# VHH binders against p49116, part 317

Target 1, 238 residues: p49116
Amino acid sequence: EGPLLSDTHVTFKLTMPSPMPEYLNVHYICESASRLLFLSMHWARSIPAFQALGQDCNTSLVRACWNELFTLGLAQCAQVMSLSTILAAIVNHLQNSIQEDKLSGDRIKQVMEHIWKLQEFCNSMAKLDIDGYEYAYLKAIVLFSPDHPGLTSTSQIEKFQEKAQMELQDYVQKTYSEDTYRLARILVRLPALRLMSSNITEELFFTGLIGNVSIDSIIPYILKMETAEYNGQITGAS
Short names: E, the ipSAE of ESMFold2; O, the ipSAE of OpenDDE; V2, 0.75 times the mean of E and O plus 0.25 times the DockQ between their complexes.

## First folded at step 25 (VHH)

Design rb16 (framework vhh_7n9e_1; at its last look DockQ between E and O 0.66; V2 from the best seeds 0.72)
Fold by OpenDDE, look of step 25:
Structure rb16 (fold): chain B 238 residues (1-238), chain A 119 residues (1-119)
Amino acid sequence: as target 1 above (238 residues)
Amino acid sequence: DVQLVESGGGLVQAGGSLRLSCAASGFRFSEYGMYWGRQAPGKGREWVSGISGDDSYTAYADSVEGRFTISRDNAKNTLYLQMNNLKPEDTALYYCATSYYSGRPEDYWGQGTQVTVSS
């Protein structure tokens, strides 16, 4: 078998909606997030190993890890997205909701903590100066996680994850040979992804677009979408 | 129109071998992952094996790993499943499937070929 990932899988270019509004409204944020979500899922589809798994398994994997993939995407595309500005806008919108007494104190705390965790994660990744290859392999490791409940073919998934891990190790060893502990520093960031609530992520980035959007419910459709349809979705949303 | 036509099934004794074929048409065969599934009597559909569009990666269900081999010939638009060391538990209707979406859910799967493994 060849490598799990190729150079084509390293490319992860997010195109932001244009024009950027003077005030980042909910629609702009949701559209940006949607584009990232689509990009992330179609990235997964482009991996031959992923293509070799059954559709049900593929859907289950993505359903299980979409929030983690999305978050890695946020970190990777933080500069292009002006993520800090987006998050600030989200906080501002949240403040409006607070003023309208729409949220409980506990919920406000949860949401604010989530935003903080997102920011901290992205900042930590930036400090590590994670490159495109490392992001690709991290996403692959997250994607091919066999420990989610309800998965089938877990042995095969595990093999793919191990392959991703090995390739990452090899890459880091070759590229950052003087940094003996870089691999460890990178991998220890992954647990932070699982501490983040997918529900809160949905609320922050997607609720404004389609209402009570369940990412879980649309994942099968996104995965079946053709590239042309995907491109149309990106252009049509702007 | 998408067509998936399976062949090669039959009756075989335990420990025997069969080779299934699936002739595909109506889409760009090499651009899509292909899959074998099966449905045993009284059971739901089960994924058996898959292969990437470029034939670089294969995957197998745990129950068939080491016994079955999936392959494809993109020039012939044909998917194969070599089944060795067959077991009675492998008895099922075997379907060929594609990830290509034609807009018709019924196009995802072929009509299937029956595999019966006797004790």
Scores: ipSAE 0.814, ipTM 0.922, lowest interface PAE 0.5, mean pLDDT 91
Fold by ESMFold2, look of step 25:
Structure rb16 (fold): chain B 238 residues (1-238), chain A 119 residues (1-119)
Amino acid sequence: as target 1 above (238 residues)
Amino acid sequence: DVQLVESGGGLVQAGGSLRLSCAASGFRFSEYGMYWGRQAPGKGREWVSGISGDDSYTAYADSVEGRFTISRDNAKNTLYLQMNNLKPEDTALYYCATSYYSGRPEDYWGQGTQVTVSS
């Protein structure tokens, strides 16, 4: 049986495109987000419990939770990404679009609300000083969610999620023994992830992706990508 | 390139046991998840069981949990399915498959081995 995650699954190092342009642009934002997405998918498929589930189940799980994994990744890597600067640039662009009558007011309100939710989530995680082990277990809890329709092997998924919860509990109790309520504070942040819109995330971070193909549609290909190609997507190396 | 060859099927009475084998070649076997599926006559293929590349985790369909045991021998590039307490509804063509990272979205499947469970 063994632990659900090992130290290799705790490591989560995002490398940003270089050089950073003087003025942020769609290409830089999309490249940065793509690296985080690929890093997140590589993390998921490297988990032995995930590997033990069938390919159809793996695809269904990732389709259901990719935005939650991505959002946890944004929070974890917010400093490295200069996420606040990226979001500010997006807000300034949206404000210019309003003044030029290029987008509907309802859409812009939805996008601004999403940005505020994302900023609040990242701030809350930073205030809690969530560490790499805690992020890894939160990602596992989100990944092995049995609540989505159409999943096969629901009982196995529940068992893996319960194992992730148990291991997180053990870790927090051991590492933060003076803070009786830390686990509860951490877990109460999870519902906020379900409020994040995958469609708006695609608009904010993946504008200009080839052919405007949705992340949902490419997940089966990403999960089966050859390892060398994966590493190239994560690092941007040639 | 990738080859998966199943064996060990046959006719067995209800309550009996069989052990299926799958010989694998054409990829680094220990790095990838392996699984068994089955297809009853006139029906679609269903997932039965899976195992991680490093052999540390297994998963089972509810219908077979407690009766079937998946295992692998990474030194011999071989996947196994121990099938105990067999029932007539287990009758099917059993396939092994791999999640080998080929860049193609589909898994690789073998030709299958027939398991028939009679009364």
Scores: ipSAE 0.676, ipTM 0.875, lowest interface PAE 1.2, mean pLDDT 86
ESMFold2 (binder alone), look of step 25: mean pLDDT 82; pTM 0.823

Design rb17 (framework vhh_7n9e_1; at its last look DockQ between E and O 0.85; V2 from the best seeds 0.00; counts 0 for: pae E 3.1 > 2)
Fold by ESMFold2, look of step 25:
Structure rb17 (fold): chain B 238 residues (1-238), chain A 119 residues (1-119)
Amino acid sequence: as target 1 above (238 residues)
Amino acid sequence: DVQLVESGGGLVQAGGSLRLSCAASGFRFSEYGMYWGRQAPGKGREWVSGISGDDSYSAYADSVEGRFTISRDNAKNTLYLQMNNLKPEDTALYYCATSEYSGRPEDYWGQGTQVTVSS
């Protein structure tokens, strides 16, 4: 078998909704996040090893890791999407909810701690100067995780994860040959992704999605969705 | 519309071989992953093997790895399953499936071809 990822899987270009509103609002945040989610899931779909595992396994893998893929995408695209501005707007909204007694003190603490951990993760990735190849391999390692509950075909998934790890190692050693511990520094950041809460991510970035429909429930549809169909759903975003 | 037609099943002695075919039409075959599943009497469908659209990757259930080989001929829009060293527990109705169902999360499965392995 050939390499797990090719150069075409390194491309990860997020296009923001146009025009950017004068006042940052819930609709702009949700549309921006939805584009990142769509890009992340379609990136996974483009991987031949992923395609070979079949639809049930594909859905199970993405359900288990969509928040980790999304968080890596936030870190990778933080400048393009003006993430610091988005998080500041969310914090301001939370402060208004406190004044109106709309949320419990425990929930607000949980959400603020999540925001701080997200900021810390993104800052640490920026300080490490993670490049596009490294992000692609990290996403593949996260995607092909055999450890999540409910997965079948675990031996095949583990084989693909080991291949992603080997390709990352080879890339880092070739490209950053003078930095002996770069791989170790990169891999140490992965446990932080497991601490990110899917339901809080939904609250922060996907507020206003139809009813109580969770990201988990729409994953099978996103994985089968054509790019033209997705753009049709967001017609009017410019 | 999508159409999948399996063939090549039959009766075979344990230790024998069969090659299954799946003729596909109604979609751009080479752009989508394909896979084989099977259903034994009284059991649900079991994923057996899959292959990427560009034929660069394949995967197998543990129970068949090393004995079965999936392949495709994108020029003929045909999926294959070479089954070697067959065992009685491989007896099942074998289906091919495709991921080409825009807007629909379930796979489309063909009608199936029966494989019966006698001891």
Scores: ipSAE 0.395, ipTM 0.772, lowest interface PAE 3.1, mean pLDDT 84
Fold by OpenDDE, look of step 25:
Structure rb17 (fold): chain B 238 residues (1-238), chain A 119 residues (1-119)
Amino acid sequence: as target 1 above (238 residues)
Amino acid sequence: DVQLVESGGGLVQAGGSLRLSCAASGFRFSEYGMYWGRQAPGKGREWVSGISGDDSYSAYADSVEGRFTISRDNAKNTLYLQMNNLKPEDTALYYCATSEYSGRPEDYWGQGTQVTVSS
């Protein structure tokens, strides 16, 4: 078998909604997040190994790791997205909700901690200066995680994950030969992704767009959607 | 319209071999992953094997790994399943499918071809 990933999988270009509003409203944030989610899911879909696993397995994998993929995407696209500004806007919106007594004190703490964790993770990735190849392999490792409950073909998934890990190792050794521990440094960031609440992420980035519909429920549709179709829906919604 | 037509099924003795074919039309065949599934009497649909659009990767269910081989001919828009060392538990209606075609969350399936393995 050939490499798990090719140079085509390294490209991860997010296009932001235009124009950027003076004030980042909920719609802008949700649309930006939606585009990132779409890009992430279709990135996964473009991987031949992913294509080979079948619909049920593919859907299950994405359902299990969408939040992690999304978060890696946030980190990777932080500058393009002006993520710090987006997060600040989210906090401001939350403050308004607090004043209206729509959230409990405990919930507010949970949400604020989540935002903090997101920011810290993205900052940590920036400090490591993770490149496009490394992000691609990290996403692949996250995608082909065999340890999620309810997965089928876990042996096959594990093989793909190992392949991703090996290719990452080879890349890092080749590209960063003087940094002997770089691989370890980037891999130890992965556990932080699993500490992120998918529910809170969904609430912060998607509720304004999808309402009461869960990301989990729309994943099959996203995986079946073409880019042109998605763009058409965005245009229609604007 | 997407069409998938399976063939090659039949009755075979345990330990025997069959080769299934699936003729595909109505979509860009080489751009999509293809799959074989099966449904035994009284059971739900079961994924058997999958292959990427570019023919670079294949995957198998644990129950058929080492016995079945999936392949494709993109020039002929045809999917294949070589089944060796067949077992009675392999008896099922075998479907050809694609899950990457846009427009619907559900897979596109053919009518299937019956495979019966006798003891």
Scores: ipSAE 0.800, ipTM 0.908, lowest interface PAE 0.5, mean pLDDT 91
ESMFold2 (binder alone), look of step 25: mean pLDDT 82; pTM 0.833

Design rb18 (framework vhh_7n9e_1; at its last look DockQ between E and O 0.80; V2 from the best seeds 0.00; counts 0 for: pae E 2.2 > 2)
Fold by ESMFold2, look of step 25:
Structure rb18 (fold): chain B 238 residues (1-238), chain A 119 residues (1-119)
Amino acid sequence: as target 1 above (238 residues)
Amino acid sequence: DVQLVESGGGLVQAGGSLRLSCAASGFRFSEYGMYWGRQAPGKGREWVSGISSDDSYTAYADSVEGRFTISRDNAKNTLYLQMNNLKPEDTALYYCATSEYSGRPEDYWGQGTQVTVSS
């Protein structure tokens, strides 16, 4: 078998809706997030190892990890998205909801803690100056996680994850040979992704999505989209 | 219209071998991943093996790894499963499936070919 990822899997270009409104709104945030989600799903299904696992396994795997892939995408694209501005707008909206007594104090606390964790994660990745190859391998490690409940074929998934880890190690050692501890510093950030709540991510970024239908429920349809349809969702065209 | 037609099944004694074929039509075969699954009487569907569109990756269920080999011939639009050292628990209806991306949530799969392994 060849390398797990090729150079085509390193390119990850997010295009934002234009023009950026003076006051951010739900539609702009949801469209931006949707483009990132579909870009992430298109990336995953293009991987030959993913193709080899079969539809039931593919769907289960993506259902289990979509939030982690999305969060890595947020970190990778934070500057292009102006993510700090988006999060500030969300915080302002939440503060207005407190003033108007529209949301419970416990829910607000949960959402604010999630925003803080997301900001901390993105800042830590920016401090490490993670490059496109490193992001691609981190996404593969997250995608091929055998530890999620309910997965079948976990031996094959583990094999592919180990290959992603080996290839990341080889890349870092060759490219950053003077930085002995870079791989360890990168990998220590991954457990934080399991702390990110799918439900809160949906509330923060996907509130305009079809009647609050969960991302989990639409994963099978996203994975079966035509390539041209993906391109439309990623760019907002068609 | 995607069509998948399996063949090559039959009766074989334990320890024997069979080679299954899946003839594919109605889609661009070389652009999609292909899979074998099986269903024993009264049991649920089990994924057996898969192969990427370009042959670069294969995957196997633990129960068949080392005994079964998946392959494809993109020039002939045909998927294969070489099954060696067959066991009675391999008895099942074997079907092929494709990851053809037509906007539907489920895979296309064939009608199946019966493999029966006697003691």
Scores: ipSAE 0.519, ipTM 0.823, lowest interface PAE 2.2, mean pLDDT 85
Fold by OpenDDE, look of step 25:
Structure rb18 (fold): chain B 238 residues (1-238), chain A 119 residues (1-119)
Amino acid sequence: as target 1 above (238 residues)
Amino acid sequence: DVQLVESGGGLVQAGGSLRLSCAASGFRFSEYGMYWGRQAPGKGREWVSGISSDDSYTAYADSVEGRFTISRDNAKNTLYLQMNNLKPEDTALYYCATSEYSGRPEDYWGQGTQVTVSS
C-alpha cells in the first residue's frame, strides 16, 4: 500500500493556553500538558495504519507508549511550550512541596532525576535539529512497537514499525544525504525514552488536572474523543 | 443510533469462499476505521481484519492473512470481508465493528452473521 505517513502527519502544532500567566501555575502546566497529550493521541488516530488495527490493539499501543509519545512531543514543542520555563516552574513547585514535607528525600531525588532526563533528552533532540518529518517517523516507530507486553497482532505491528523505519531511512537519505550517520544518531535516542518513568511524568504534568485518575485509565476515552469535544472541555475547565 | 447489520454468512465446505457485508448507519461511516471480528463457540472475541477510514490501509490477523480481504464502500456505507480458502477453524460468528465513534468508550458492533465451515 501507500506510505505509512503522509505530509498531513508531519504537522504537529500545539496551541498553548492563553493568556500565559506571569507565574506558571500548576493549572497552566497541566493544561498545556493535556493539550500535548491530546494532540499526540489525535495524531496517532490520524494514521490510517493505526485505524486498521482495531480498538483493543490501538488502546494497548497507546497505553504502552503514551509517555514516550508525550516526551517526543515535549521535545518537538519545547520552544512553543517554553519547556525550560515550565520545568523550572515545576522544580519551584516541587521545592515548595519539599518545604511542606510532602515528599520523601528519595522521591525528591527520583523526580529531580526525571526532570533532568527530560531536559537532557529535549536538549539532545534540539542539538540534533530534528525536523518535523523525523519526529513524525520517530513517533510512529515508538507507537508501533511490537515488544510491549500483552500486545496482540504483533506481526502486523512490527510490519508497520518496519515501514516507519524504512520511510525514515529514505527521508534521511534524501534530505540529509551528506550526513551518512544521521539516521543512526537519531535512532539511538529512542532508548532514552524508555528510561523515563510514566508515573513521574504523570505526577509532574497531569496530577493537578486529573487528580488521582491515571493517564492509562483515560486513554480509551481520549482516543474516542473528538477535537471539538476536547476543546470544549479544556475551555470549560479554564 | 449507530446500527451495523452483518450478512453473507452461511454454511460452506472447507476451501470454499464467502463474502460478508456490513451495512452501517447512524454515523459518518467514511470518517471511521472499521474492523471485522469473530467469536467462535466457547471462545472470546477475536480481531480478524481492519481497514482505515479512507481505505488506504488494511490489517489482518495472522490466522487469516492471505486468505481474507477487507474492503469498504464509503458511498454505500458498507464494509466487506472476502473470505477465501475457508477452514473449519474459521467457524464463528462474524461481526462488524467500529471503535472510533465518539460519545462512548465501548465499540459498536452488530449482531453478527454466522459462518460455518465444514470439513
Scores: ipSAE 0.790, ipTM 0.905, lowest interface PAE 0.5, mean pLDDT 91
ESMFold2 (binder alone), look of step 25: mean pLDDT 82; pTM 0.831

Design rb19 (framework vhh_7n9e_1; at its last look DockQ between E and O 0.70; V2 from the best seeds 0.00; counts 0 for: pae E 2.2 > 2)
Fold by OpenDDE, look of step 25:
Structure rb19 (fold): chain B 238 residues (1-238), chain A 119 residues (1-119)
Amino acid sequence: as target 1 above (238 residues)
Amino acid sequence: DVQLVESGGGLVQAGGSLRLSCAASGFKFSEYGMYWGRQAPGKGREWVSGISGDDSYTAYADSVEGRFTISRDNAKNTLYLQMNNLKPEDTALYYCATSEYSGRPEDYWGQGTQVTVSS
């Protein structure tokens, strides 16, 4: 078998909605997030190893890790997205909801903590100056995680994950030969992804667009969707 | 329209071999992963093996790994499954499937070919 990832999998270019409004509204935030989600899932589709797994397995993997992939995508595209501005806008919208007494104190705390964790994670990744190759491999490691409940073919998934890890190691050793602990520093960031609530992420970034529909329920459709179809079905008449 | 037509099934004794074929049409074959699945009597559909569009990666269910080999000929739009050391528990209707992306969440399946392994 050839390498798990190729140079084509390193490219991860997010196109933001245009024009950017003076004030970021819920629709802009949700559309931006949806584009990132779409890009992330279609990135997964482009991996031959992913294509070799059955449909049920593919769907299950993405369902299990979409929040982690999305979060890595946020970190990777933070500058292009103006993530700090988006998060600030989300907080402002949340404040309005608070004033309307729509949220409990406990819920507010949970959401604010989630936003904080997300910001800190992205900042930490920026501080590490993670490059496109490293992001690609990290996403692959996250995607081919065999430890999610209910997965089938876990042995095969594990093999793919190991391959991703090995290739990352080789890349880091080759590219950053003077930094012998870079790999470790990168990998220890992954646990932070598991601590983030997919439900809260969904609420913050997607509720305004998909309403009561869950990301979990639309994942199969996104995986089968073409780019042109996405533009028509997800974004609608923006 | 996507069409998948399986062939090569039959009756074989335990320890024997069969080679299944699946003729595909209606989509760009080389761009999509292909799969074999099977359904035994009284059981649900089970994923057996998959292969990437570019033939660079293959995957197998634990129950068939080491015995079955999936391959494809993109020039002929054909998927293959070489089944060696067949066991009675391999008895099933074998389906060819594709994850052709058409906006639908479901895969496309053929009518299947019956494989019966006698003890």
Scores: ipSAE 0.779, ipTM 0.903, lowest interface PAE 0.5, mean pLDDT 91
Fold by ESMFold2, look of step 25:
Structure rb19 (fold): chain B 238 residues (1-238), chain A 119 residues (1-119)
Amino acid sequence: as target 1 above (238 residues)
Amino acid sequence: DVQLVESGGGLVQAGGSLRLSCAASGFKFSEYGMYWGRQAPGKGREWVSGISGDDSYTAYADSVEGRFTISRDNAKNTLYLQMNNLKPEDTALYYCATSEYSGRPEDYWGQGTQVTVSS
């Protein structure tokens, strides 16, 4: 078969709500995160290998990996999003909540640990100067993960993941031929994604949009949107 | 409105072959993935095979891998399923479906074509 990804799958342009407010608020953070989520879901459904899987399988894959895909998106778009500013604002809010005794100490510790892990992941990806092709293949590797619980008939998913791994290897070897260990340095970052809590990601980035409704409950609706509907959600256009 | 019409079913002996067709209309066929599903008596619907809109990728359920081949002709808006080495367990109503996302609240699928495999 042909390549898993084409050049159209490398482009990943996030547009931010404008203007950025003087004081970051839940609305701005939630809209920014929602744009990244929709961009990530549109990216996934544009892949021919993903299109070839059944709708139940598509939904199951995205439910299993959406947080990892979102986290890769945060790292890729960290500068455009001003992610460091967003995380600093969240940390300040959490410190004020401790001082005012409004949240449990154990929960705040869990959230702060998650923020630290996210910062470390994004910093490590920036230090490695991961390019757009590498991000696209990393996203494909996490998307076609056959070892998530609840997946059935995983052999096809495994084949697609292996193909993504081989194409990443080929790309890195051809493009970065003087850097023998680049692939290994890149791949060693992937396990950190599995340590990210989807529950905490929802609290950090999606509380104003969702209330008590989880991201995995809306994934079937996001995947069912037409391309024109996606463009409206991403840009805020009517 | 999306319309899907299956044909090519029938009675066949175990080990035999059949070729199913699905004529599609009411949407931009080449832009969407297409799928075959089946429903045996007393069972729920089961995904059998899928193919991407641009015909570059196919996927199969483990139970049919190696025996069934999905294909499409985007010029004729037609989806196919070549079924070889048929088994009695393949007996079912076979229907085609599309990944077109903005249709009716129910999944878009055809009326189906019956495949019966005798031993």
Scores: ipSAE 0.487, ipTM 0.798, lowest interface PAE 2.2, mean pLDDT 84
ESMFold2 (binder alone), look of step 25: mean pLDDT 82; pTM 0.832

Design rb2 (framework vhh_7n9e_1; at its last look DockQ between E and O 0.72; V2 from the best seeds 0.00; counts 0 for: pae E 2.9 > 2)
Fold by ESMFold2, look of step 25:
Structure rb2 (fold): chain B 238 residues (1-238), chain A 119 residues (1-119)
Amino acid sequence: as target 1 above (238 residues)
Amino acid sequence: DVQLVESGGGLVQAGGSLRLSCAASGFRFSEYGMYWGRQAPGKGREWVSGISGDDSYTAYADSVEGRFTISRDNAKNTLYLQMNNLKPEDTALYYCATVEYSGRPEDYWGQGTQVTVSS
């Protein structure tokens, strides 16, 4: 078997809705997040190792990890998205909701803690200047996670995760040979992804788009979409 | 219209071998991943093995890894499953399948070929 990822999996280009509104609103945030989600899902299903696992396994893997893939995408695209500006707008909206008694104090505390964790994760990735190859392999490591409940083919998934880890190690060693601890510093960031709540991500970025269904319930439909339909969702044309 | 036709099944003694074939037509075979599944009477369908469209990656269920080998010949639009060291637990209807993303949003599978392993 060849490399797990090719150079086509390293490019990850997010195009923002244009023009950016003078005041950020729910529709702009949801459109931007939707584009990133569909870009991330298209990325995953294009991987040959993913294709070899079959549709039921693919659906289970993506249901389990879509939030981690999305969060890595946010970090990778944080500057293009002006993510800090988006999060500031969300914080202001939440403060107004407290004053209007529209959300419980416990929920708002959960959401603010999540926003802080997301900002910290993105800042740590920016400080390390994680490149496109490193992001691609980190995404593959979270995608091929063998320890989720209900998975079959666990040994094959573990094989692919180990391959992603080995190829990341090889890449970092060759490309950053002067930085002996770079791989370790990158991998230490992964536990923070597992603390991110998919329910809160949906509330922050997807409330106006999805209505009352969760993203994990629509995953099988997204994975079966034609490439032309993905392009429409990624660019907002459909 | 996608067509998948399995062949090569039969009755075999435990420890024996069989090679299944799946003839494919109606789509660009080399662009899509293919897989084998099986179904024993009274049980649900079980994924057995898969292979990427470009033939670069294969995957196997734990129960068959090391004994079964999936392969494809993209020039002949044919998928294969070499089954060695067969066990009675391998008795099932074996079918090939694909996920076709372009123009056909549903999974496609054949009618299957019966494999029966006697102890």
Scores: ipSAE 0.422, ipTM 0.777, lowest interface PAE 2.9, mean pLDDT 85
Fold by OpenDDE, look of step 25:
Structure rb2 (fold): chain B 238 residues (1-238), chain A 119 residues (1-119)
Amino acid sequence: as target 1 above (238 residues)
Amino acid sequence: DVQLVESGGGLVQAGGSLRLSCAASGFRFSEYGMYWGRQAPGKGREWVSGISGDDSYTAYADSVEGRFTISRDNAKNTLYLQMNNLKPEDTALYYCATVEYSGRPEDYWGQGTQVTVSS
């Protein structure tokens, strides 16, 4: 078999909503996040190995790791997204909600901690100067994680994950030959993704757009959407 | 409309071989992954094997790994499943399936072809 990922899978270009508003409103944030989520899912769809696993397995994988993929996407697209500005805006909106007594003190703390974790993760990735290939392989490793509950074909998934890991190793060895521990430094960042709450992520980035509908529930539909269809929905909603 | 027509099933003795075919129409065949599934009597549907649209990757259930080979001919819009060393446990209605990303919520699969493996 050929490589798990090709150069086509390295490209991860997020197009932001235009124009950028003077004040980052909830709609802009949600639309931006939605585009990233869509891009991430379509990226997964473009992987031949992913295509070979069947719809049920594919859907289950994405449901299990969408938050991790999304977070990696945030890190990767942090500059293009002006993520710091977005997060600041989210905090500001949160503060307004606090003033209106819409959230409990405990919930506020939880949300703020999550934002800090997100920011820290993205900053850490930036400090490591993770390149497009490394991000692609990290996403693949996350995608083909066999340890999620309820998955079928875990043996096959594991094989794909191993392949991703091997290819990453080879890439890092080839590209960063003088940095002996780069692979380890990169991989040790992955556990941080599992600490991220999907519920809080959903609340911060998606609630304004999808309301009370969960990302989990719409994943099957997103996976079946075409780019043109998705774009049409976004533009119609704006 | 998407149409999938399976063929090649039959009665075979344990240890024997069969080659299933699935003729596909109504969609851009090469752009989509294809799958074989099966349903044994009294059991639910089981994924057997899958193949990517570009024929670069295949996947197999543990129960058929090493015995079954999935392939496709995109020029003929046909999916294949070579089944070797068949076992009685492989007895089932075999169906081919596709996930056409057209916004439709349902998967597409054919009527299936019966495979019966006698001991």
Scores: ipSAE 0.845, ipTM 0.928, lowest interface PAE 0.4, mean pLDDT 91
ESMFold2 (binder alone), look of step 25: mean pLDDT 83; pTM 0.842

